# VHH binders against UPF0758 protein CT0611: the designs that were tried, part 19

Target 1, 126 residues: UPF0758 protein CT0611, of Chlorobaculum tepidum (q8kes1)
Amino acid sequence: MNLKVKGARDVFEYMKGRIPDETKEHLFVLFLSTKNQILRHETITIGTLTASLIHPREIFKAAIRESAHSIILVHNHPSGDVQPSNADKQVTSILKKAGDLLQIELLDHVIVGNNDWFSFRDHALL
Short names: E, the ipSAE of ESMFold2; O, the ipSAE of ESMFold2 at other seeds; V2, 0.75 times the mean of E and O plus 0.25 times the DockQ between their complexes.

## First folded at step 14 (VHH; framework vhh_7qbe_3)

Design s1 (from r6 with I28V; at its last look DockQ between E and O 0.96; V2 from the best seeds 0.85)
Fold by ESMFold2 at other seeds, look of step 14:
Structure s1 (fold): chain B 126 residues (1-126), chain A 117 residues (1-117)
Amino acid sequence: as target 1 above (126 residues)
Amino acid sequence: QLQLVESGGGLVQAGGSLRLSCTASGSVYAMGWFRQGPGKEREFVASITGDRGSTYYVDSVKGRFTISRDNAKNTLYLQMNSLKSEDTAVYYCAARDYGYDYDYDHWGKGTRVTVSS
């Protein structure tokens, strides 16, 4: 049974133990069903996040192949400071616009630390 | 039905301070402040969650504004320091429930802040 997510806390809990090397920045995408079940996740990048590393075409190609209804981005900050950077906001904006056009909604971007998280959705950024 | 009532607005000189309050009629997951300046669209200012106190501020107010809440009183605060004329706006309290099935759907009527000179 695929794990259902209600909100950002569930996303944070899902990512525990799923980040291979927490000293490195990772960006993941979660593909969700119509019932907000996580179908699977996929690593997008490892290393410092910049807008130039993001290829919406490849992310949404994968979303379509998974029959995803919506997606969630997850990004870890090795420092433990979960506040979004300018790059985090830029990447989110690009993927939000692409998702709106394709009608595959970007529900949230959750930034995770050790015992803390930040949700773009909780703070009206999505 | 949830009610949000703002207070604390007024006229203040540039460089001054104000503290806004918003009392909710019940508990909510996240609360925030939005503002609408003359001739502008409503914009996000700051928000805070009730579970962990996660906060976010728009860049233009970082270091000058502090959001906080008293969960026992269902009251949200915005301490505004070093006010600028650009901060002149109607300030709205807003709230949302937990989860992706909800959004910021609860709104107060606003409190007017005018920063002169």
Scores: ipSAE 0.816, ipTM 0.910, lowest interface PAE 0.6, mean pLDDT 92
Fold by ESMFold2, look of step 14:
Structure s1 (fold): chain B 126 residues (1-126), chain A 117 residues (1-117)
Amino acid sequence: as target 1 above (126 residues)
Amino acid sequence: QLQLVESGGGLVQAGGSLRLSCTASGSVYAMGWFRQGPGKEREFVASITGDRGSTYYVDSVKGRFTISRDNAKNTLYLQMNSLKSEDTAVYYCAARDYGYDYDYDHWGKGTRVTVSS
């Protein structure tokens, strides 16, 4: 279904079948319309997530090109443990600040595992 | 309007334990505990979602505090073990509805926890 994203469960459901190799860590960005419809998603990195691998200008350049109103980050933990790492929190903080400046809100960061997810928004981290 | 009522605060010696409760007047998606210590800003402590029981704890309380909820009673708990003077604060229950249109916008009046040496 191509429904509006209301919350993190919808993000988790969207990502089913869209992670090509779940044994590797992937970071994605979802670009959202003003109606919270997913315009498309884009793979940002494959491999262990670190803050030094994240380039806010490239992410937000893509968001502007898509006419995105807001974005959502998604990544998987191959271990299945969906608790955020310090690197996950650092990446989120950097992109939150950049999005606030550009007025393209980072709505959530959703970590997905085996039939489980963690939402930064649900837990007051965003 | 949703009401949140905390209880269980009090005076406890360092190393002791205390259990906080918060009863909501209706069903909510996520609930959490926040606290405000003397001279400090309010800070997040722990949260739990009602659908799947997803939890998160601030690092300073990991391994010492356990959040849980009883959805049938709309009640949130915080078991606090190995209490330290730094845990002295007013503890607030908070709740949010599901989705990106909402925040933690429902708050109790708080219950005071004082940890003595």
Scores: ipSAE 0.816, ipTM 0.914, lowest interface PAE 0.6, mean pLDDT 91
ESMFold2 (binder alone), look of step 14: mean pLDDT 84; pTM 0.863
ESMFold2, look of step 16: ipSAE 0.811; ipTM 0.911
ESMFold2 (binder alone), look of step 16: mean pLDDT 85; pTM 0.866
ESMFold2 at other seeds, look of step 16: ipSAE 0.806; ipTM 0.908

Design s2 (from r2 with R52K E101D; at its last look DockQ between E and O 0.97; V2 from the best seeds 0.84)
Fold by ESMFold2 at other seeds, look of step 14:
Structure s2 (fold): chain B 126 residues (1-126), chain A 117 residues (1-117)
Amino acid sequence: as target 1 above (126 residues)
Amino acid sequence: QLQLVESGGGLVQAGGSLRLSCTASGSVYAMGWFRQGPGKEREFVASITGDKGSTYYVDSVKGRFTISRDNAKNTLYLQMNSLKSEDTAVYYCAARDYGYDYDYDHWGKGTRVTVSS
């Protein structure tokens, strides 16, 4: 049975051991069921995150294919500092708007680092 | 029903400091400060989680404001230094429970901060 997430701590725990090379920035998307179970995750980008590299059409096409009810973004910071950058906030805003239009909610963006995380949702950024 | 009660507001000269407090009637996961200035919409100021103390600040207050909480007392604080006239607002304490089924749904009635030139 797929892991059910209640909040950002569960997302952080899910990502342990699932980031191929923690010295590089990765952006993942988690596809969630109506019961907040992780259906699957997918790597969106590897390398320094910029808004120009994000293609909502591809993310939401995958979300529809997975029959996802909602999505969560996960992004690691190799430095270990989990505070969001301006690029992180821009990417989140773009995908939030797309998700709102499609009614596939972006529930959170969780930034992970050295045994630490930051949640956009916990801090009213979502 | 969770209750949030702010205190510590008042009049202060620009460049001065104030410390706001918010006492919750029970344990909450995340707490934050929002403010509404004259003629403005309510805006986020800062937030802190109860589990590991993760914090976030709006850019306009970074380096000047410090959010903290005392989980044993269910109390949230905002230390406001180097105050500017633009910081004049009613400051609201807000809280949310852990998890994606919840939002910042618990709000205090606010405490007024006036920063004079």
Scores: ipSAE 0.801, ipTM 0.908, lowest interface PAE 0.7, mean pLDDT 92
Fold by ESMFold2, look of step 14:
Formats: structure tokens, C-alpha cells, sequence
Structure s2 (fold): chain B 126 residues (1-126), chain A 117 residues (1-117)
């Protein structure tokens, strides 16, 4: 019954209507099953993303509790410019390393705007 | 089996321009350029997706290189302006299918670009 994601377009479509206040930056994590079904999503932060606000321990504690096989990061840029910042790349690198160690793969990081998205995976950044 | 064929490489003086092409034997979701300089690891240069035309460039080429594609011809381009000696490399075309079950798994044999002082 859970929504299956094949790639970043499906992540973008899933997030439509699920960002409570698009004027604020939100970072979410999606917990995925072995069949790439979204088990649920969780808000990690609200506000400007920095690497110091990301706690891999808490994200992967939640992933383990959800029995997630893999995770996807999603965040919105209120400006509508979906190109990744240096902070976005730093956060992604940290969580990729943690996920590789725990064998809970970070499949993608998707940055969303209103009608546009950027996928780290699509651009060989993951 | 998808085939990727690069062309357009050659010798050019620093400050000059080249346009690389890569023709795919069929439709692909995302395409990109990678390069391998002398004694270096292969590195990402730029990529473009087929659906939204999303692009990304490595910082060292941003503003100098432009990636584009012609979906009707299944052809990827890299316009390389203001070339520097550091851009000397074999340039590889690569492609991937849509979705997390796939990677950049399709590669051309490369085209050599030499930028002379």
C-alpha cells in the first residue's frame, strides 16, 4: 500500500503538499523498505541547513527503529533554486559515510522547489 | 546494448574552445561528461537529465563549459570555452537509466582533449 519510489521524480511528487510552510527550509528523511516503498517520512530540521545541525546518530536511530533498508534525504529551497549548496553537499557526505558503515544506504538527496527538483544521484554526487 | 560514441576532441591553445559530441544508439535518461587527466583519477565534469534538463557542473568548469543535449538526435554536447592546461584529459561520455536501480553504467571510449600553452 505504501508508495514505491523508482527515482527522484517520484520523491518530488511524494513531497507535494507535504511541506507545511514552503517559505521555510525543511529537511526530511524518507525511510524505505527493501522494495523502495516509503515507510514514512520525518522532519529533521526547519531552518537554514548547516552540517552542525545534522546528527547522524539520531537519523540512523530512527531508520533502525523503522526497519528501513535505505533512506532518502529531501529538502526544499524556498528561493526555488534547486542547485545544491556547499552545506547540502557536506551534509550528504556525512550521512553517506554513516549509512555505508551501517549498511542503510543513502539512495539520494533530492532538493525540491515548486515545479523543479535536483537529484544528487542523477548527477553522480551519490 | 546502448553504445556511446564521442567526437570533437583535439589540440587547442589555452584560451581556445572545443565542442565535444556524444551520440547514443538509443534514448537515455541522464547523460554526463567525465574526464581523466594524465596520472589522475577519472572525475565528473557535468551532467544533464532528460526530463527537466537539470544540469550540474564541477566547480572548476562552471561558467566555462556548457552541457546540452538534443533528444531528437540522442546527442550530448559539451561546449568548452576558455580552455586551460588543466582541462587536458580524455573526456568520456556516460549515461544512466532512470531510477535507483541504475547507475552511470554506459560509457564511451573517450575523446582526447589537449590544451597547449
Amino acid sequence: as target 1 above (126 residues)
Amino acid sequence: QLQLVESGGGLVQAGGSLRLSCTASGSVYAMGWFRQGPGKEREFVASITGDKGSTYYVDSVKGRFTISRDNAKNTLYLQMNSLKSEDTAVYYCAARDYGYDYDYDHWGKGTRVTVSS
Scores: ipSAE 0.787, ipTM 0.900, lowest interface PAE 0.7, mean pLDDT 91
ESMFold2 (binder alone), look of step 14: mean pLDDT 85; pTM 0.863

Design s3 (from r6 with I28V G50A; at its last look DockQ between E and O 0.96; V2 from the best seeds 0.83)
Fold by ESMFold2 at other seeds, look of step 14:
Structure s3 (fold): chain B 126 residues (1-126), chain A 117 residues (1-117)
Amino acid sequence: as target 1 above (126 residues)
Amino acid sequence: QLQLVESGGGLVQAGGSLRLSCTASGSVYAMGWFRQGPGKEREFVASITADRGSTYYVDSVKGRFTISRDNAKNTLYLQMNSLKSEDTAVYYCAARDYGYDYDYDHWGKGTRVTVSS
């Protein structure tokens, strides 16, 4: 659906019911239009997040194919603790750098848990 | 025009404590502390949101500093314990509105913290 995203709360609400197995860690990317509408989302990884599993070429190839203006990362923590890990920060840094070079902005990374979320953007990490 | 006024800075010996306050003239979504040390660029210290009280701390202060806010008073606090000489800086209160159209674009004038060895 073409839902408009104002901020991280809207991202959290969008992901409700869209995580196939909440007992496993997932990383998603949301592709956004110039009007901050979600064009679609895509699963990037399933399982414990590590930077070695992230392939910027594939993510940004998909973003270009979708004509995305910007992207948002979403990652769930099955534990419910939404504080970012070092791996979360490293993955975010890699994709921010790639997006800056390609001029497809990484607007936020939202970590979701049990009725809670953490936004990198809200806390000046992006 | 939102006003942010810091207080509580001063001179303290290493290992000591200070509590900073920042009063906002109105309601705001996220508030945080940034600091600028001698010869350094301004850096993030800690932040807290109004809606869920989400917090984040830079690694160098985690476990030593505690951020909190009183939304009824529009007041932000930073409890700084176990102070080190590298914590010497001008501390700025900052705030941002909700959403991706906004940044931390409301700033106080700062309060100076000096930690002596």
Scores: ipSAE 0.787, ipTM 0.901, lowest interface PAE 0.7, mean pLDDT 91
Fold by ESMFold2, look of step 14:
Structure s3 (fold): chain B 126 residues (1-126), chain A 117 residues (1-117)
Amino acid sequence: as target 1 above (126 residues)
Amino acid sequence: QLQLVESGGGLVQAGGSLRLSCTASGSVYAMGWFRQGPGKEREFVASITADRGSTYYVDSVKGRFTISRDNAKNTLYLQMNSLKSEDTAVYYCAARDYGYDYDYDHWGKGTRVTVSS
């Protein structure tokens, strides 16, 4: 049985040991079942996050292929400061809108750092 | 049924300070402040979680407002410094439980803050 996520702490725990090079910024998407089980994750980008590099079509194509009910975004801040940047907010807004239209909900965006995390959902950003 | 009661609102001169409090009837994972100015939609102000004390502030208040909580007293605070007329609003305490099955579903009745020239 795949890991079931209840909230952002579970996402943080899942990502431990799953970021190949923590000195670089990675953006991942987690594909979730109807029971909030992580089906798998996929690396979207490595390097500085920019909204122009995020294409909802490709993310949601993968979500449909995985039969995902919902998705979660995760990325790391190598600095350890987990506060969201403007780019983080822009990417989140774009994917939230796309997910709403496709009825594949973006449940959260979790930023992970050095033994710390920030949840967009916990702070009313989602 | 979680109850949230705000206090500390009032009339204050621009540049002044005010401290809002919100007492919850029980423990809760995340608490925050929202506000609604005249003729405006309610907007997020700041929030804080119980687990790690994670905070977030809307840009317009960052550096001027400080959110904190006392988990033993189930009390949320908002220290508001360098107040501006634009901060005039009804301030609402809100709370949510942990997890993706919940949202900010618990709301107080609000406390009015008026910032005069």
Scores: ipSAE 0.800, ipTM 0.906, lowest interface PAE 0.7, mean pLDDT 91
ESMFold2 (binder alone), look of step 14: mean pLDDT 84; pTM 0.857

Design s4 (from r6 with I28V H106R; at its last look DockQ between E and O 0.97; V2 from the best seeds 0.83)
Fold by ESMFold2 at other seeds, look of step 14:
Structure s4 (fold): chain B 126 residues (1-126), chain A 117 residues (1-117)
Amino acid sequence: as target 1 above (126 residues)
Amino acid sequence: QLQLVESGGGLVQAGGSLRLSCTASGSVYAMGWFRQGPGKEREFVASITGDRGSTYYVDSVKGRFTISRDNAKNTLYLQMNSLKSEDTAVYYCAARDYGYDYDYDRWGKGTRVTVSS
């Protein structure tokens, strides 16, 4: 059964219990249907996020295989401070550009902390 | 339909302060301030969500501007301290609904801020 996401709160709720070790930074991608249902998620990196660890070709190959209409990025900040870093913004920009070209939209990037989240979309960063 | 009415603009000397207000005619999920300087494109300034009070500021105003909202009054505020001449602009209040089907699509008419030096 696939959860339908309306916005960033739903993404935060989906990720509860799905981050194996919250003391480490994880980056995930969610693949979405045309109905904004989560088809599945995939772990992209574990450890400090850098743009050099992001391979758009592999992410979008998976998105095409899943027949995804759109994607959402999610990652956690172990500190609990959910404000985006420069690396977070760089990763988002790279994947936004790739998604725009392939017409597989990056709908949001949601940073999750303890009991809080930050949405790039909510703050006009996407 | 939703109405957004800004107030609090005016003339202020560099280094001074102003507080902008924006009253919404109803509840909205997120509100923000954008500004348009002379001959420039409209740019994002700051935003705040109504549920958890999540905020974000453009780098040029961090530490000088503070966004806040009073949900009971449907009112958004921007406290602007240490004003600089480059802050001169028409400031627009904007709002969006919750969810990926929406964007910032409701706008006030703006309030002018002029910073002299």
Scores: ipSAE 0.764, ipTM 0.878, lowest interface PAE 0.7, mean pLDDT 91
Fold by ESMFold2, look of step 14:
Structure s4 (fold): chain B 126 residues (1-126), chain A 117 residues (1-117)
Amino acid sequence: as target 1 above (126 residues)
Amino acid sequence: QLQLVESGGGLVQAGGSLRLSCTASGSVYAMGWFRQGPGKEREFVASITGDRGSTYYVDSVKGRFTISRDNAKNTLYLQMNSLKSEDTAVYYCAARDYGYDYDYDRWGKGTRVTVSS
């Protein structure tokens, strides 16, 4: 039925063809069911990522409206270098804290590039 | 039960090098090094995935430490260069399976690294 994500590779595969302009930086959120099925995704920002552009109340308002059990962040790096920047880590930290308080878990942050990805969860950052 | 056995620890002068090894009894998705210094909590050092060799390092060791993996031998390595006294710790090998149902939950017994000033 709905696409079930087992891990970061599935997130990477889901995002293929779903980034409108790959030359620009995008941050998305995936809303997940209790069975890790993708309910839908939503674009959070377009353009260079900074922590000041992240509004946790709006993200988690959407998560509550979707009845999401958990969320995953996805971010593309047009350069193809999928190592996390300091901004990526800061955004992740902010949303992890908010999710912990609301009990809507941030399962992963997956950075995607040209046929490659980086998972915060795989590397104990989440 | 997966077994992880670390080796290569010892006493080294500041500025020196050591190479740690961790042999796993079977194949695992991702492996990493964590360390616990005297009076400190255990902290992440570096990790590597077995599928594509994706790596990550904590900032304090970036450029000085290199993590690598030989999947045929189920062996994880940590090459530690330019060692500092603050690198003194017990170094633990850890492993996790693929997917969001798993975490780093298999651990070795550790190998001690002492960096003398």
Scores: ipSAE 0.813, ipTM 0.908, lowest interface PAE 0.6, mean pLDDT 91
ESMFold2 (binder alone), look of step 14: mean pLDDT 85; pTM 0.870

Design s5 (from m3 with P28V E101D; at its last look DockQ between E and O 0.96; V2 from the best seeds 0.85)
Fold by ESMFold2 at other seeds, look of step 16:
Structure s5 (fold): chain B 126 residues (1-126), chain A 117 residues (1-117)
Amino acid sequence: as target 1 above (126 residues)
Amino acid sequence: QLQLVESGGGLVQAGGSLRLSCTASGSVYAMGWFRQGPGKEREFVASITGDRGSTYYADSVKGRFTISRDNAKNTLYLQMNSLKSEDTAVYYCAARDYGYDYDYDHWGKGTRVTVSS
């Protein structure tokens, strides 16, 4: 029932068909079990991503409620260009630090576009 | 264990070009270039995945360096154009396997690049 993610391609495949309006930017969090199974996902924001829209308290409150071992961020770029923006990097840094302190690891940030993706983890950004 | 062997380093004048190569002893998911200048920490330069050719470049090299790979030859390249003195460093090839259980854990011994004024 619960999909096990091994890496960023599995995250990309999970998100296919699960983005309500691909013409808009969405930021999601995936909550993972100790075996990297997706417990569920949650929409954090809709619209242009800025670091000021991200509240680690709310994300990690949800992660604790789900008994998540780790989390993954997923963000779509309607343009199809999956390269990370400065805002994407800043958001990732904030949540990485919060997760490290709470011992709920941020495993990756995967940016998805039209049949393409970018992984922060694959490129040593995490 | 996977072996990574860099080549192509040398002395070059500012504004010049070099191409680095790294041959891997087997296939790997992602490869990258890192560098360490005198008295500095090792820093990321560029990376590329083998599945879709996803790339990423450090801001300091974007537009000047191009990473590529030939999966059939297990070879990674770094084309370095418009070289500056601050690009002087030992350049290391690194690689990782697919998935969140892995990291960049395979490293070459490095190839030295010196950019003279």
Scores: ipSAE 0.820, ipTM 0.914, lowest interface PAE 0.6, mean pLDDT 92
Fold by ESMFold2, look of step 17:
Structure s5 (fold): chain B 126 residues (1-126), chain A 117 residues (1-117)
Amino acid sequence: as target 1 above (126 residues)
Amino acid sequence: QLQLVESGGGLVQAGGSLRLSCTASGSVYAMGWFRQGPGKEREFVASITGDRGSTYYADSVKGRFTISRDNAKNTLYLQMNSLKSEDTAVYYCAARDYGYDYDYDHWGKGTRVTVSS
């Protein structure tokens, strides 16, 4: 029942039907096992994404509590345009650095919308 | 092993255009262009996935360069317009397999682009 994530398409498929109100931006974190199985996900923010609203200590506290080996960020763009914004890149950079220090890797940041997705990892941004 | 062969580099005047090609010896999930200018580290230019054609461009080339691919020919293209002297570099084709167990691990030997004033 625990989905193994091979790549960004699996993340997109997992998030189908799991975004409560697709007209609003949501940022989620997925906590992964050593075998890239999703342990659970958690909502980080709802509303316009800004780097100032991201609290790495709380995200990684949760990751440690879950015994996560790695994490994946997911958020939706209600517009359907999945290209990353400057804020998306800034949030990713902050959490990448924190994860590198703690050795809980940020594997990807997947932006979803309009039956489409964008992967930071696929485009060498991670 | 997968091989990537770039072509289309050369000398061009500022404001001019070039089209780079990269032929892969087999099918790959995502392909991209990276470049290395004199005394600089290799930097990302643009990438495209083969499944949905997802693209991303570095800010320095957005609006001037267009990445595309022909999956039937296993060929990646970079249309480079409005070239500037700072675009002078060796341009490398790179590719990756699908999934988080892989990265951009396949690289060509590069093709040199020189933009003269």
Scores: ipSAE 0.821, ipTM 0.914, lowest interface PAE 0.6, mean pLDDT 92
ESMFold2, look of step 14: ipSAE 0.809; ipTM 0.909
ESMFold2 (binder alone), look of step 14: mean pLDDT 85; pTM 0.867
ESMFold2 at other seeds, look of step 14: ipSAE 0.807; ipTM 0.906
ESMFold2, look of step 16: ipSAE 0.813; ipTM 0.911
ESMFold2 (binder alone), look of step 16: mean pLDDT 85; pTM 0.866
ESMFold2 (binder alone), look of step 17: mean pLDDT 85; pTM 0.865
ESMFold2 at other seeds, look of step 17: ipSAE 0.807; ipTM 0.908

Design s6 (from r2 with D97E E101D; at its last look DockQ between E and O 0.97; V2 from the best seeds 0.00; counts 0 for: loop humanness VH .160 < .165)
Fold by ESMFold2 at other seeds, look of step 14:
Structure s6 (fold): chain B 126 residues (1-126), chain A 117 residues (1-117)
Amino acid sequence: as target 1 above (126 residues)
Amino acid sequence: QLQLVESGGGLVQAGGSLRLSCTASGSVYAMGWFRQGPGKEREFVASITGDRGSTYYVDSVKGRFTISRDNAKNTLYLQMNSLKSEDTAVYYCAAREYGYDYDYDHWGKGTRVTVSS
């Protein structure tokens, strides 16, 4: 059955073993039901994250197709340092604004590394 | 009902140091400091989670301020070094519960920090 996420630790645990090549940055989106169950996840980009590589229409087209109530972003830092970069903050801001307009909430952005994670939501960045 | 009580504010000369404390009446997942300067909106300063001690600092205080907590005493600290006039503000302790159903909904009454030249 679908995993219910309560907070960022559950997101981190879900992503264990689901990052194909940890030496490269991956951005994923998790599509959530009204009960915060993960419907599925999708890889958005592979490679160094920049705001210019993020296309909100593609992300939210997929979210609408999945009938997602909300989404969570996840990406990994190959260095293991999970502190957000300026690019991470810019991407998050863009997708939060798009989600607010479409009423598909961006609940969190979770950065994962070597047995560690950082949550935008936990630190008032969302 | 969770209560947050700040202490340690005061008047300090630029370049000086000050240590703020915030005691919570019970266990809480994440705690942070926010501040409101004269004529400014309240802004985030720093936060720390209780599970792993994950921290985040606004850029303007990075390297000068250190957030920490003592979970056994339900107490949050902010060590403020190399204080600048721009750090003058009322500093608020805030807390949130774990999970996406919650936000920073618990607030102290604040403690005033004044940095003079």
Scores: ipSAE 0.805, ipTM 0.902, lowest interface PAE 0.6, mean pLDDT 91
Fold by ESMFold2, look of step 14:
Structure s6 (fold): chain B 126 residues (1-126), chain A 117 residues (1-117)
Amino acid sequence: as target 1 above (126 residues)
Amino acid sequence: QLQLVESGGGLVQAGGSLRLSCTASGSVYAMGWFRQGPGKEREFVASITGDRGSTYYVDSVKGRFTISRDNAKNTLYLQMNSLKSEDTAVYYCAAREYGYDYDYDHWGKGTRVTVSS
């Protein structure tokens, strides 16, 4: 009942308690149903995010296995500053393009801090 | 129907300041400013959410422009300082509802800003 994400606040709330070590940067992907229900999430990288660490074919292979309709990226900033970096924007662009081709939409990229978040979708970046 | 009405545009000298406002006819989740210069495509300028006041600015205006909102008045502001001729454009207010079922789909008619000298 409480598994549906309506918007970025729900993504932030979902990630509470699900980041193994908040002192490290993590990138996650959430796989969503047609009803925006979280099917599961998967850790993509741990450590400083760079575009060269992102492999779209592995992410979308997983999305297809999950029968995902759409995906959401989630990335934590241990500093608490949730403003997107250039690397965050580059990663988002790559996965947006791949998702558009495969018709598995990248619905949002949500950057989470200690008690704050930033949504690419809310700010017209996605 | 939700209406967005911009005001505060005008002619100003380079280095000067101008404050734009946008009044919404009702409450909305996120609001932003976009602009379209002569012969250019519309571009994002800045946005702010209503929940925690999350903001984002395009790089060319960081440190010069400040976006803010007054939720009680349903009014969005853009304080534009250190204006440059490149800032000359029609500035549009836009808004969206909360959630992934929505986009920025409410737009004002725009207010013209001309930066000279």
Scores: ipSAE 0.787, ipTM 0.891, lowest interface PAE 0.7, mean pLDDT 91
ESMFold2 (binder alone), look of step 14: mean pLDDT 85; pTM 0.868

